VH-VL binders against q8mxu4. Designs and how they scored, part 1

All scores and structures are predictions.

Target 1, 107 residues: q8mxu4
Amino acid sequence: MCDRDDCASIASRCTGETIICAFVESITPPKIRDKTGTYELKCPFAEGFTMEIGDLFLFHFVFDGSSEKCTRLTPIPKMLAMVYEKLLKDLRKAKKEGKMIISPTAN
Unless a header shows other numbers, all headers, positions and changes below count from the first letter of the chain; antibody chains aren't numbered by Kabat.
F, E and O stand for the ipSAE by ESMFold2-Fast, ESMFold2 and OpenDDE, each averaged over both directions (binder to target, target to binder). V2 = 0.75 x the mean of E and O + 0.25 x the DockQ between their complexes.
[cut] stands for letters that were removed.

## First folded at step 1 (VH-VL; framework fv_emapalumab)

Design e01
Fold by ESMFold2-Fast, scan of step 1:
Structure e01 (fold): chain C 107 residues (1-107), chain A 118 residues (1-118), chain B 111 residues (1-111)
Amino acid sequence: as target 1 above (107 residues)
Amino acid sequence: EVQLLESGGGLVQPGGSLRLSCAASGFTFSSYAMSWVRQAPGKGLEWVSAISGSGGSTYYADSVKGRFTISRDNSKNTLYLQMNSLRAEDTAVYYCAKDLWSGYFDYWGQGTLVTVSS
Amino acid sequence: NFMLTQPHSVSESPGKTVTISCTRSSGSIASNYVQWYQQRPGSSPTTVIYEDNQRPSGVPDRFSGSIDSSSNSASLTISGLKTEDEADYYCQSYDSSNHWVFGGGTKLTVL
């Protein structure tokens, strides 16, 4: 399995995991935002955590076959925000090209 | 349903200061980015400033950067624009606008007139 | 940073079709969503098209939006023109730095 704290990957680094960094824009419906726009998640947030609108999180999505679930959130230090902004630009490009898909999951 | 009501506009001298307010109702205020958009008499629309839902991120047009400060109080459902070092070219109707997502302003207030004149 | 350029004015007779263009000066018009707003005299702007080509509920299907990457422009098309369509129309987009940009506006006159 890959290191779950690796912010260098906005796509899956290993089988079953996708990592993205973004600000929380909305909880219901789940939306994340970066400087390139707002993205509505098709993945429900993991249970048992607290999340506030405007927080910057590292989102960990685990693919379980054809499904995807957000399993972990890690607060991002402000000093690293610029690095994550660049990664979010790449995420938008990848999604537009069909290289990364955030799919709805059951729960 | 959704209502945005601006206030605080008025006549002010060049170099003066003014604070605008926008009272929001009918939606979960803290869940949406908000913007100020102005329109000079007889002219077009110009975006001025934006603030994220939490207030953690703020953005400004080059023409107002360093002079204007956008802020919000989510406990009061109110958006603010503090305008300092006002110039004649800041004379405009100032609109409060709700950003549904990705720069789409789905609701606008009625506007408040700011006149900067000697 | 970029500019959105619109014609200053367009005019057409009732029942006809009119098209208003919005050209982006740098970067692709398709990189960011384009919205269109209608402003009648003495009123606040209201949305007629969002996300390039979507209509809000209550906006008649006479209004449509399109993107032309070859001319780097967006267009608002209004068919079956009515006198109540007489207004100023603004296109709007944003850049990757979260700067929202409005076009200069187009005055539509229906005779």
Scores: ipSAE 0.000, ipTM 0.556, lowest interface PAE 16.9, mean pLDDT 75

Design e13
Fold by ESMFold2-Fast, scan of step 1:
Structure e13 (fold): chain C 107 residues (1-107), chain A 123 residues (1-123), chain B 111 residues (1-111)
Amino acid sequence: as target 1 above (107 residues)
Amino acid sequence: EVQLLESGGGLVQPGGSLRLSCAASGFTFSSYAMSWVRQAPGKGLEWVSAISGSGGSTYYADSVKGRFTISRDNSKNTLYLQMNSLRAEDTAVYYCAKDSDYVWGSYRYFDYWGQGTLVTVSS
Amino acid sequence: NFMLTQPHSVSESPGKTVTISCTRSSGSIASNYVQWYQQRPGSSPTTVIYEDDQRPSGVPDRFSGSIDSSSNSASLTISGLKTEDEADYYCQSYDYSNHVVFGGGTKLTVL
C-alpha cells in the first residue's frame, strides 16, 4: 500500500492509485455507489469516523496487483454534494450521447 | 415486494394539527430518501417535503415551511409528517413516495408510491 | 424558481401516436433529469419514464421520453395508443435547491 504523500519515492507501486468519489450505501458490509454502480469494499470503514448511509466521500485506493486497499477517506462538504450530483448526471448524459467518459483516477 | 402504507388522515378544522404516518416494508428503509407528495381534489401533484435516509437533512416546499415537519424512525421503518396550522388549501390526498436511490437529489425519481391518505381541512 | 408547463389535455384515437410536452419556464430543461408519471383514475402515480428517456421494467416500449433544448422542453411520446393509456400524465424535475417541481398534468383521452 502506498499513500499519496510518499508515492514519489515508490512511483511504480503508486501507479495503481485511484480516487473514487462515492456515496456510502452500507457500513457493514462496507458498500459504496458511484457513477458506474455499487461495490462492496474489501477494507472496513474507519471506526473513529462519524459516517452515515448517504454521505459522500472521496475514497482513496491503492492497488497491490490483486486487491484494492483504502488509504484515506475525505468527506465532501454538503454544499458540494449538488455539484457532484450534477457532475454524475452530466457524465451519464455524455456517455448516453457517445461522448468521452473520464474515469476518476490519480497519479 | 416494496410496500408503503399511509395512515393518519381525516377531517380537521382550520388551525388544527394532524400527524401522518407511512409504514414501509420490502427494502432497507434507512438507505433511501423519502418524500411526501400531495394532490388536492381535481388538481395536480405537489411536492411537500423530503428527508434523507439518515434523517440528517430535510427539505420543504415554501407553501408548508414553518408549519410542517418531516421525520423518520428507521428502527420502525416509518416516515412521519407533522402538520400544524392547517389551512383549507392543505386539503389533499397525501402520498408517501420512495426515492429510487439512497441520496435525494437532481437525478432521482419516485420508484414506489403509497395508496395515499385523505386530509380534509374544513369547518 | 421555475415552472413546468404541460397542455391541460390531449386526445387521440386508438392505434395512433400522441406527444405530451413539458416546457421549463427558466433555466435549461437539460440542467436536471426529467421524469414522467402516469396516474389512472383512483390510483397512485406510477413511473413510465425516468432520467429523461429510461423505461422501468414492465413499461411497454410504446412509451418514450425525449429532451429538446431548442424549445426548452421534454416530451413523452406514446405510440400504438390503447384505451388503458387513458390517464393523467405528469412531468417532474428538480431545481438546484433540491426542490421537486411537477408539471400541471395532462389528461389523455383515447377516443
Scores: ipSAE 0.000, ipTM 0.572, lowest interface PAE 15.0, mean pLDDT 77

Design e15
Fold by ESMFold2-Fast, scan of step 1:
Structure e15 (fold): chain C 107 residues (1-107), chain A 124 residues (1-124), chain B 111 residues (1-111)
Amino acid sequence: as target 1 above (107 residues)
Amino acid sequence: EVQLLESGGGLVQPGGSLRLSCAASGFTFSSYAMSWVRQAPGKGLEWVSAISGSGGSTYYADSVKGRFTISRDNSKNTLYLQMNSLRAEDTAVYYCAKDTYYDILTGYYSFDYWGQGTLVTVSS
Amino acid sequence: NFMLTQPHSVSESPGKTVTISCTRSSGSIASNYVQWYQQRPGSSPTTVIYEDNQRPSGVPDRFSGSIDSSSNSASLTISGLKTEDEADYYCQSYDSSNHWVFGGGTKLTVL
């Protein structure tokens, strides 16, 4: 049960679907960082997706108690961090409708 | 309105070559990965090949690796499958399939739209 | 690589509920998303479930998907069966090497 309007920390994820706010710590191997620590992604970053170390991203995970699925990566420009609750709501709506919210990555 | 129209199927001899095309419309073609999936008569679905939205990455099933080449022309909204060294076991209806999500995102590929299919028969 | 195993056929009466399983031979079924496709005779496949349990717009809520890690399987459940549900159903997943895997398919007969 993740009954929240905001991003979860990596250590505080709920069973089921969770959206995590994290910064890119490393590209190879792919690692993300938040206030609870650094987490290495099991899935690679998508082809053609350019990211810089230090960029802020929304990561969509499904935690079923035995494994995590890395299915979505929506970049949040640093200047929009304050409005990520709205982005999270739009992302959830788009996911339910079989669509994704696409944002540009920082150069 | 998304449409996928395959063409280029037909009868070909073992060892021959054939090129399939899939004309896409109703979406931003270059933003989505595309796949070819085949179905032999009376059999199940088998994934054949996939290509990224940019065309920079290609993937093949072990059964066709080295013989088939997937490609795309984003200026023409067209997906291709060049099939060489054809075998009787390649006889199937070939479907063009669109990925559900934008190629730029991390994750997986699932298919939200399929073409009508084109029949390829490899026979002497 | 892994295989996805489905029953060859299932049969149920109109109005009843049917469940079709999809078992992964190696690795966890929960490691990658599972999709379900419906193919009516003479037609192209259409998606009825994606991301384990999500329905595309236009697919009735009679269709649902689930994952059971203990049996290493995914399931498609169709309630309130109608004659138009007669079709072949395929599960599909993928691996981290970008290989897509389909199950062998299940023929659903509504009698």
Scores: ipSAE 0.000, ipTM 0.564, lowest interface PAE 13.3, mean pLDDT 77

